# VHH binders against Programmed cell death protein 10 homolog (ccm-3), part 5

Target 1, 215 residues: Programmed cell death protein 10 homolog (ccm-3), of Caenorhabditis elegans (q17958)
Amino acid sequence: MNEEGGYLGAMTYQCLYSPVMEKIKQQHRDDPRASLALNKLHTALTTCEQASPSFLYDFTKVLLDDSELSVNLQESYLRMHDTSPTNDLIVSGYEQNADYKELTKRAIELRRVLSRVPEEMSDRHAFLETIKLIASSIKKLLEAINAVYRIVPLTAQPAVEKRKREFVHYSKRFSNTLKTYFKDQNANQVSVSANQLVFQTTMIVRTINEKLRRG

## First folded at step 11 (VHH)

Design j4 (from i4 with S52D)
Fold by ESMFold2, fold request of step 13:
Structure j4 (fold): chain B 215 residues (1-215), chain A 125 residues (1-125)
Amino acid sequence: as target 1 above (215 residues)
Amino acid sequence: EVQLVESGGGLVQPGGSLRLSCAASGFTFDSYAMAWYRQAPGKGRELVAGIDSGGRTSYADSVKGRFTISRDNAKNTLYLQMNSLRPEDTAVYYCAAYGSEIDLYFEYMESPDYWGQGTLVTVSS
């Protein structure tokens, strides 16, 4: 497992595998034997992901490398978030609470605006407008995190504060990467830092879910 | 030496208007993003409005629709037109400059490169 396998690995099932599995299940819905086999495959994939967080990422990398199929995974993961499910950003059991609902809303919005980065980078004016939207979305998510911090159990507050500090750290890295991009045109580094931000956003919600479930 | 010099502050009645100016020198004004901040008694400084080098503007929710930020790159001057003033707008107003538009957009995590000395605006009956 490497650094890329950490943050991309956390998103691999929802970005790459889940949409394909649902499409194939729908295509075979009238074939009982195929449907049974696809259900077993689905279960195996999710079981592997739970047992080893980077398995599907590693499998995908080996498959692409061995096939000589050149794919920019950083950009691909970002683009997939435009249409991917967002169930991972819901605070389970608290969907009607205004503060947790706002957290979910702002997390989804940031993920969506970051997904536009690969298509926007070639047009300086459009990209600056998108960057302004990203900065605004980060600010709104920070405000939502602060609101949630005030209502989580006292035992959960240190973990939420730690996740907020990490999110701020990666937000600053993203900002610095953007400034460097306008000097060196390194599009890959922008996509890397954007994916790291998406991962940090997911980790905030995941940590809250874990702490609320335990106490 | 970099200088940001604010002017136009003063005493005004609620509902009135003021226009603040910030004269800039010592740097390439038209390549900088500019902002107005304010600090009310007992509070920290807060962003009021920003304008980047391309003219894109942003406003705090509390002033949107009432205040207008603008810049004149030929005169190296930043402006803040303040209309429909309220007592809660009472503060020292500061001019600020950012070397990168990115830093203005991320102002909640970044600091300006340069600050003015401030101009007092008092809104009272």
Scores: ipSAE 0.708, ipTM 0.856, lowest interface PAE 0.8, mean pLDDT 90
Fold by ESMFold2, fold request of step 13:
Structure j4 (fold): chain B 215 residues (1-215), chain A 125 residues (1-125)
Amino acid sequence: as target 1 above (215 residues)
Amino acid sequence: EVQLVESGGGLVQPGGSLRLSCAASGFTFDSYAMAWYRQAPGKGRELVAGIDSGGRTSYADSVKGRFTISRDNAKNTLYLQMNSLRPEDTAVYYCAAYGSEIDLYFEYMESPDYWGQGTLVTVSS
């Protein structure tokens, strides 16, 4: 299977299809026939995605490969995180708990600062300032994960620890990719690594939500 | 041979000031990111302040507003101005150098390339 389809695929509906559908819906908000058609399309797209994970990503890639539209998918996904919904980073039922609230806050902050990478890579001074913010955000998220680890049920602790290890692994990969970028100027690999880190951040919160709902 | 030599440590009363210096040799100083660490008795070594090659600074929360890191690339020297000193600031202070600013920013998961020998700062009445 395509590794890109795994981490980008998990984000495709939220980052690409849902926002576009909402924009079209708002543009035709005074036409109920347009709203009905868009709702039907939404249902069809989500049904296909449920039946075949990463369907929307694969479909999008086929369309873009066949089109004359030349888009950089990695950079596009990163930019979309700045404005995409963040409800997937909320720990449901615990919104007022200080530790879970802090986890959500730091996860959102990291996603947003990573979204700035494509715009800033060509300006060394701006990029270094953004990298400094990313490094600080990763540190704060790790601290928030550690705090949450101490308060989750004992049965959930192994899963949280596993997700923390993956997040650390991808944080180190991101750091190393940055160092090689300043040597070889491979901008695409920076975007790949940033998207992978966004995905790992999402997986931490998703795992916590699942473990807390199951008891 | 790479050398980082700290100086300026000593005994000072609470509320006092000290200025630490770190003379660097054996590498291209102005291309390196620099940091001050400290190690209090019985405790681990902690980052106090960092400054990259472009002059961007960062500080531990415990020293913000009291300490100022700076560098003089013409003299290959790193400085730490320490004001409003407290007994809790008592530690051996170390100069550190990073070949990549990325490693300084990710210091919690990276190590410096070079360390100094340290200079003792004692804050007591």
Scores: ipSAE 0.702, ipTM 0.854, lowest interface PAE 0.8, mean pLDDT 89
Fold by OpenDDE, look of step 15:
Structure j4 (fold): chain B 215 residues (1-215), chain A 125 residues (1-125)
Amino acid sequence: as target 1 above (215 residues)
Amino acid sequence: EVQLVESGGGLVQPGGSLRLSCAASGFTFDSYAMAWYRQAPGKGRELVAGIDSGGRTSYADSVKGRFTISRDNAKNTLYLQMNSLRPEDTAVYYCAAYGSEIDLYFEYMESPDYWGQGTLVTVSS
């Protein structure tokens, strides 16, 4: 497994498979057999991923290679973040809490605006506008994280703080990557940094869910 | 030597107007993003308004609709038109320069490359 297998692997089910599952569910909404099959597939996929981290990522890569499709995975993941389900960004059991709702909202917004990067980056003016939105979204998410930090159990605060620090780190990296991009036009690095930021966003919510379940 | 020199501050009554200027020298002004910050007594520095090298502007919510940031690249000068001034606008106002628009957009994580010395604005009846 390469470096991409880490953060992209962690997002593979939600980004690639979950949307397909939902699409099939919709297409077969009147077929109870299809519903049952989808549940079985979901269980199988999640079981495989748990048994072998980034299994679905590796499986996808092999599938693409065998099909002789050349796909920029970084760009593709970014684009697909726009329409991916957002259930992974919900603080489960606390959907009515204003601070947790805000966290979810801002996490979703950031993931959505980052998904615009591949489409906008070829137009300097459009890309700068998008970057402004991304910067604003990151700021708002940080504010939401701070609010949640104040209300989570004391035992969860260290984990939330750690996730915040990592999010800030990758936010700064993203900012620096953007500055470099306008000099060297390396689009791939922007996609990498953007996906890493999406991953960190997801990890914030995941960590909170884990800590709240144990509390 | 890089210099940012603010002017136009002073005492004004609530509801009044002031126009701040920042004269820049020692760097390529037209390629820099510029911003106004302010620091009220006992408070931290806060961004008031920003303008990138393309003329795109942004404002703090507290000043939207009342303040206008602009620039004259031919004169190497940054402006802040302040209308409908309030007592809470009392602060030292600072001019700042960013070598990249990106740094301005991420100003909450980045520092300006250059700062002015500031000009005092007092809003009081």
Scores: ipSAE 0.828, ipTM 0.911, lowest interface PAE 0.5, mean pLDDT 95

## First folded at step 15 (VHH; from j4 with S58T)

Design p1
Fold by ESMFold2, look of step 15:
Structure p1 (fold): chain B 215 residues (1-215), chain A 125 residues (1-125)
Amino acid sequence: as target 1 above (215 residues)
Amino acid sequence: EVQLVESGGGLVQPGGSLRLSCAASGFTFDSYAMAWYRQAPGKGRELVAGIDSGGRTTYADSVKGRFTISRDNAKNTLYLQMNSLRPEDTAVYYCAAYGSEIDLYFEYMESPDYWGQGTLVTVSS
């Protein structure tokens, strides 16, 4: 599987399909036959995502390859993060714990500020302000990760530390890509590195949930 | 050759004020982001305040409201106005320069391109 299909694939239902499904569901809420069909489609799509995270990504690419549409997938995923569901960033069963709650808050904030990148890149002053917000958000998320590290079970600490190291690595890649962008204007690479950082943020919370699973 | 030369340090009573200056040469000052760092005895260096080429500032929480960073591009000089000084502010203060504003924003994982020699500030009764 392609590296892009890994990190974008993991986000495809949430970013590209879920918003459309909710819109169609609302439009036909008074038609029982349409509602039943939409429920079946929803179940099929989520089952496919669970069985193969890259399936919906590959399906979308096939559709776009057959179309006359010019779509930038990296930017599209980023834009959708602003309004996508955030339930994947909640530490289940610990929602009222101050440290886990702070982790969730900072993860959501980073995801949302990264979603602004495509719309801001062409305006140097606006982009620098957004980059400053991103850097501050990364710092606050790192602080929240450190606080959580101290309270997770001892057996979970190595996994959390590994995820923190990956997050730092991708944060440095993102900052380096920004510096290069101001030289060569390669907007696609900024979007790629931003999506990779969103994926790493999600993986921190997912790993914590897996280590804390009660069942 | 790039030079950053700090001045204005000294001994001051708690509650007093000092103004630090950093004279810069050997690079295009107005295109660089600038920062003040400090290093207390036995501790690592920490960012105190930063100012980018567009005048955007940031401050450590411990100094916010008491310290003001500023720059004078015509004189190639960076300033730190330090008011309401506390014994905890005792440190060697360093001027630092970043060739990219990105590195200033990501200071917690990046290093400045240039450092000054430092100026000692002692806050004691």
Scores: ipSAE 0.726, ipTM 0.863, lowest interface PAE 0.7, mean pLDDT 89
Fold by ESMFold2, look of step 18:
Structure p1 (fold): chain B 215 residues (1-215), chain A 125 residues (1-125)
Amino acid sequence: as target 1 above (215 residues)
Amino acid sequence: EVQLVESGGGLVQPGGSLRLSCAASGFTFDSYAMAWYRQAPGKGRELVAGIDSGGRTTYADSVKGRFTISRDNAKNTLYLQMNSLRPEDTAVYYCAAYGSEIDLYFEYMESPDYWGQGTLVTVSS
């Protein structure tokens, strides 16, 4: 199994399919039959994703490969986060709680500053400023995770701690990749590590939602 | 051999000012990111201020507006101007150097390459 299909696969509906579905729904908002068909398509796509988390990624990759569309998926996924919905970063039922609200805010901010990486890498001065913002955003998200850790049920704390450790691990990986980038100019590895960090950010919020729903 | 030698510490009354210096040798000072850390009694070491090779600065929230980090590349010296000092600023202050500004930006999960010996700042009546 392709590890790219793991982390990109988890984000494929949100990055590629959801925005297209929303745009098409808006274009056909005066057509009840189109609306019904689009709801059926949404259900089918989410059912496929639930049954096989990498299905939409695999489908997309085969489509691009067979159509010979030369698309840099790593950079494309990052760019799409700037315009993608962020409702997956909300802690459902706790939107007014200060600590969970702060977690959502910091997760959204990190996702958005990471989305700037593909466009900023070619200008060293601009990129260093963006890296400062990324580092600051990671720190603020860690602080928000720590605050949430203190208020989640005790049974949920091990899962939150595990997600925090994974997030720290991938943050360090991102930092190391940046240092290597300034030596070898390997832009793809920066995009890979940025996408992995976006995935870890999403998984923190998803895990908290799962633990809060389960009681 | 890399050396970071702090000076300028001492006893100061609350509201007073103090200027710390860190003389650096044994590495290319101009290319390093530099930082001041402090360690209060019974507490861990924390970043106070950082300045990268391009002059970009950062400050801990607790010192913003009161402390100013600066560097003089011609003299291989790092400075910390501390104004409006409070008893809570009492700590051993350490000069630190990072070979990469990336590590300074990620200081909360990375360590400096080099440390000074520290200089004690006491803010007391």
Scores: ipSAE 0.718, ipTM 0.860, lowest interface PAE 0.7, mean pLDDT 90
Fold by OpenDDE, look of step 15:
Structure p1 (fold): chain B 215 residues (1-215), chain A 125 residues (1-125)
Amino acid sequence: as target 1 above (215 residues)
Amino acid sequence: EVQLVESGGGLVQPGGSLRLSCAASGFTFDSYAMAWYRQAPGKGRELVAGIDSGGRTTYADSVKGRFTISRDNAKNTLYLQMNSLRPEDTAVYYCAAYGSEIDLYFEYMESPDYWGQGTLVTVSS
C-alpha cells in the first residue's frame, strides 16, 4: 500500500463502487434477483474492506494494471466525487435536526465543488472562480461544524474538535497548494490536496455518527 | 516602503453616502488583491469587500447591494463606495493588500500582507 492507500482507500467504496452499485440497481430495478445479488455484493465488499483496510483500493489498482489502463487515480476520484452517492455524509438518525442537516448540506456542497477542480484548473479564470467557491464552501462547512459542536454530547466534543482542526489543517494545505500551482503548474499536487480535503470532510461526518451511535 | 493610506471617512447621517479611498505605494499594486475591512467598537475585524487583481469582487452579506469596491490601477488606488449607510456600519475601515488572490479568497484563514492605518466612518443622526 502506498501513501494514497490511506485517504483514497477510505473513499474507494463510496467514490467508485457505490455509484456502480446504484447504476446496476437502476438497470435491474425490475429484477428481484438482481436486488438480492446487489445486497450480497455490498455485504461482501464492505466485509472485505473491514477485514483489510484499503482492500478495494488495492483491488482496483490491480484491476487497472491487469487491464493495461493508465489512469490518474487522483483526478479520477475527484471527478467521480461529483456523482457519488452522499449517504455517507448524513448524520444518521438526526436528519431532521437543522444543524446536522446543514452539516450534511455543506459537506455535500464542498465535495461537489472540489470535484470541479480537474475540469477547471487548465483555465486560470475559470479555476479562480472555482477556487472562490471552494473557499466559500469551506467557510460554510466550518460554520456548520461549529454549530454541531455546540449541540453534540459533551463526550463527543473532543472528537469533533479534533476533526475540525484536521479539516482546517488540510484546508490551509489546500490553499497553499493552489498558490504553488499557479507558479509550478503541478496539477497532481492540487488533486492530492483536494482529495485529502474530501477525505477530511467525510471523516467529520463519520466521527459524529460514531459518537452519536455510542451515546 | 509599503504604504496604504485610507481617506474619505467622516460623519454621515443614516441613508447617506461616503466614498473611501486607499492610496497604495511601495509595491506592484496591479498584481495584488485588495480588500476593505472594518472594526466596530467592541467587535472584531471583519471583511467588508474584496477585489482580486482581475477585478473579481466579493462582499459581506451585510453590505451587498449597498457597497461597491473598485480599483484604479493607473492611480494605485482602491475605492469603497458606501451607499445607504446605517448606524451599524460605524467602524474604522481598513485597506488591506494580499499578494495572492488565493489569500483573499481564504481570508478567514489568512492575513493580509499589508494593512492601512484605517479611517473612521461614523453613521449617526
Scores: ipSAE 0.867, ipTM 0.932, lowest interface PAE 0.5, mean pLDDT 95
Fold by OpenDDE, look of step 16:
Structure p1 (fold): chain B 215 residues (1-215), chain A 125 residues (1-125)
Amino acid sequence: as target 1 above (215 residues)
Amino acid sequence: EVQLVESGGGLVQPGGSLRLSCAASGFTFDSYAMAWYRQAPGKGRELVAGIDSGGRTTYADSVKGRFTISRDNAKNTLYLQMNSLRPEDTAVYYCAAYGSEIDLYFEYMESPDYWGQGTLVTVSS
């Protein structure tokens, strides 16, 4: 089981900062100095995160604590996954390969449908419909992973298999959490499990990119 | 004792129709999600159709538009209307029950709580 700082930390830049960076970039698209500044900020943020894992997550938490705002981070992260950039789900250098494209497509779809969980879980009927979509999306992503497994270098297959196993594990955990939710109505646990599943989805693509880069 | 008893199987020509029934007893039928599975010779068991406690249905791509799953809670009976049957539909068809709709939705990772003994459907000219 991943601690909150682990799986949320790993997604913090992509989920919280990346969208803001893009918005600011668009607002200042006609200002070369602003563009340069944004690049420097991006580099600084990335450097900090590399130097200290979950730095941005911790930084964000301090900001929220100081603001005295009551924010459900798990729910907020899920909601933000709906509009977050998807560049982290691309297999770099292989964008034209059908299997890698399918992997990206299915990864994006799963992250998007999971982002609907906070909005839908209060309505049993709507939530069940969303759960069906999530289940279908998970299945399709598994199929895409299996296809990629067959085409990656042999040296990469063990790592892909490991990621698949973990993804399956957290998928099962997610399904069990849903069953429990309909009994105890603990929404927070659903959000936790959903975010963990989003994280595992990202890790699949990261692992593949890492192995292909080294190959 | 929980029982699922399938009936309605038999020999039919291509293009023909059959209606399978599954009589359920020993559990609260209206609270369970139900499903039909099939297993062809030399192949694994696969989901054909599912119906949750609310009447929401799901179908395998291979049977969409041809098969219809339904339930009669008053009779504790599950049905599978099979139209436009093909030789590829030849299999033993099994009735299955899930205590949770979630398990039905995630059927590719979960197992039914209960199984029937199956009924043979043979599609041949």
Scores: ipSAE 0.840, ipTM 0.919, lowest interface PAE 0.5, mean pLDDT 95
Fold by OpenDDE, look of step 17:
Structure p1 (fold): chain B 215 residues (1-215), chain A 125 residues (1-125)
Amino acid sequence: as target 1 above (215 residues)
Amino acid sequence: EVQLVESGGGLVQPGGSLRLSCAASGFTFDSYAMAWYRQAPGKGRELVAGIDSGGRTTYADSVKGRFTISRDNAKNTLYLQMNSLRPEDTAVYYCAAYGSEIDLYFEYMESPDYWGQGTLVTVSS
């Protein structure tokens, strides 16, 4: 599996399947049979993804190919981050902790503002404004991450630090990609770098959540 | 040779005002994003205000509403109007230049291309 399959695969359920599941749920809210079916489907999809990483991503690609649909998945996923469910960033039992609440909030905000990139990048002025917001959001998330160390078990701190370093790395990469974009106008690379940053955002929160759950 | 020369610092009472200037030379000033930083005794250097080549501004929360950054491209000069000064504003203030707006926006991960020598601002009764 290539790198693209990795980070895009990791966000496939939240960006594509989860919204569809919710939509169908709403359409069939008065049908108990439909509710049961949706639960089964959810379980099946989750099981498949756990058994085979990026399964849903691969499934989606085959579906698109067989349907003869040409879709820019990088751009599409990036746009979908605006409305995708955020339950993957939440762990039960810590919602009342102010630092954790801030972490979740800032992670969601960063994912949302990054979703604006495809829409804004064709307008230099608008894009620069969005970039300022993104930069600010990244900074705030980093601050929130640092604050959460208060509730993260000491034994888990190295794992969180590792994810933090990766997040910083991809943040810098994103910044550099933006500088390059204004020279070469390669929009695809911006989308790639943005999605990678979204992935790192999710991963660092996920790591923290897992450590809190097990702690 | 690139030069950034700050001026306007001095002693002022709480509630007072100062205007700092930074005279730039040796590079294309109007193409650069500019910023003011400050370093208080025993503290790290921190961004106070930034202004990109298009005139877009950003401020630290601690100075919002009190400080105003501006630039005169015709004079190759950066300004910082400081009003309602507080003792906690005491610091050496530095002028900085970024070749890219992006670097200014991501200043917490990036370094300026050029620094001034700084000017001391002391707020004390």
Scores: ipSAE 0.858, ipTM 0.933, lowest interface PAE 0.4, mean pLDDT 94

Design p1
Fold by ESMFold2, look of step 16:
Structure p1 (fold): chain B 215 residues (1-215), chain A 125 residues (1-125)
Amino acid sequence: as target 1 above (215 residues)
Amino acid sequence: EVQLVESGGGLVQPGGSLRLSCAASGFTFDSYAMAWYRQAPGKGRELVAGIDSGGRTTYADSVKGRFTISRDNAKNTLYLQMNSLRPEDTAVYYCAAYGSEIDLYFEYMESPDYWGQGTLVTVSS
């Protein structure tokens, strides 16, 4: 509830609402009244989300409950990352810096390989192959975080270190969940821990962007 | 009693080859993930290569293309074929076993269940 609305809520606009809003804008691109209304709707949704974190997540749950759809939210959000925009993983203004570019690359790779988890859990051989890729991606992202840590302003280093420690914590939690899964087959907990890791990956890049804007 | 016994180490010239073996006993070898680690003087142990129970392999970047890990489940033996050896490959090489493939894949955050005593490889003129 509260925890789920935190990490899934943070992804809801990007995964669900932003792509739909862009499609509607494209469909009505020749109508200036529609464009104005859609911009107002965009502002209202983002303002509401900022004022009440997880609002869009809670709203979406209400819509799904009323629609008689049976949706596994953890698996659905995880799958959406395969096609979600990656602009949230770019360090703005530093797109050509080798260390920030590598951070972006590794963050995108990890998010995409984690999106495969729901589809592959039932096939032990396929799942072990994907877990190997996930572990490799986590290692490479950690190396990229360490490289970025050394080049950010000193005032940003404590925040980057905190995000790295959270990422390591959730990486260990994911690893432990996998070991437990092979014993008890709790597929939902694997998806939960994967989404939490995706959230932590996004928070690293978001924090760096915030600190680079402020100095 | 679990036992991992390495052999095949020795002195070799740069560019040469060695094959390390690790004889395993005291556990169900074919259900364990296996790894080779090395430790140069004054440095920590690092993963060289790993192989899980299904034969999936991983390699450190520094040895990729030069070293080959393999296992023979019928003989309970782990191997490391080391080709194109360089002076920086000089180290004590350790056989290691993981009860879970997950711990092998996350070796940078986890440790093996069992270690061998090591075999010295020296690459020098």
Scores: ipSAE 0.704, ipTM 0.852, lowest interface PAE 0.7, mean pLDDT 89

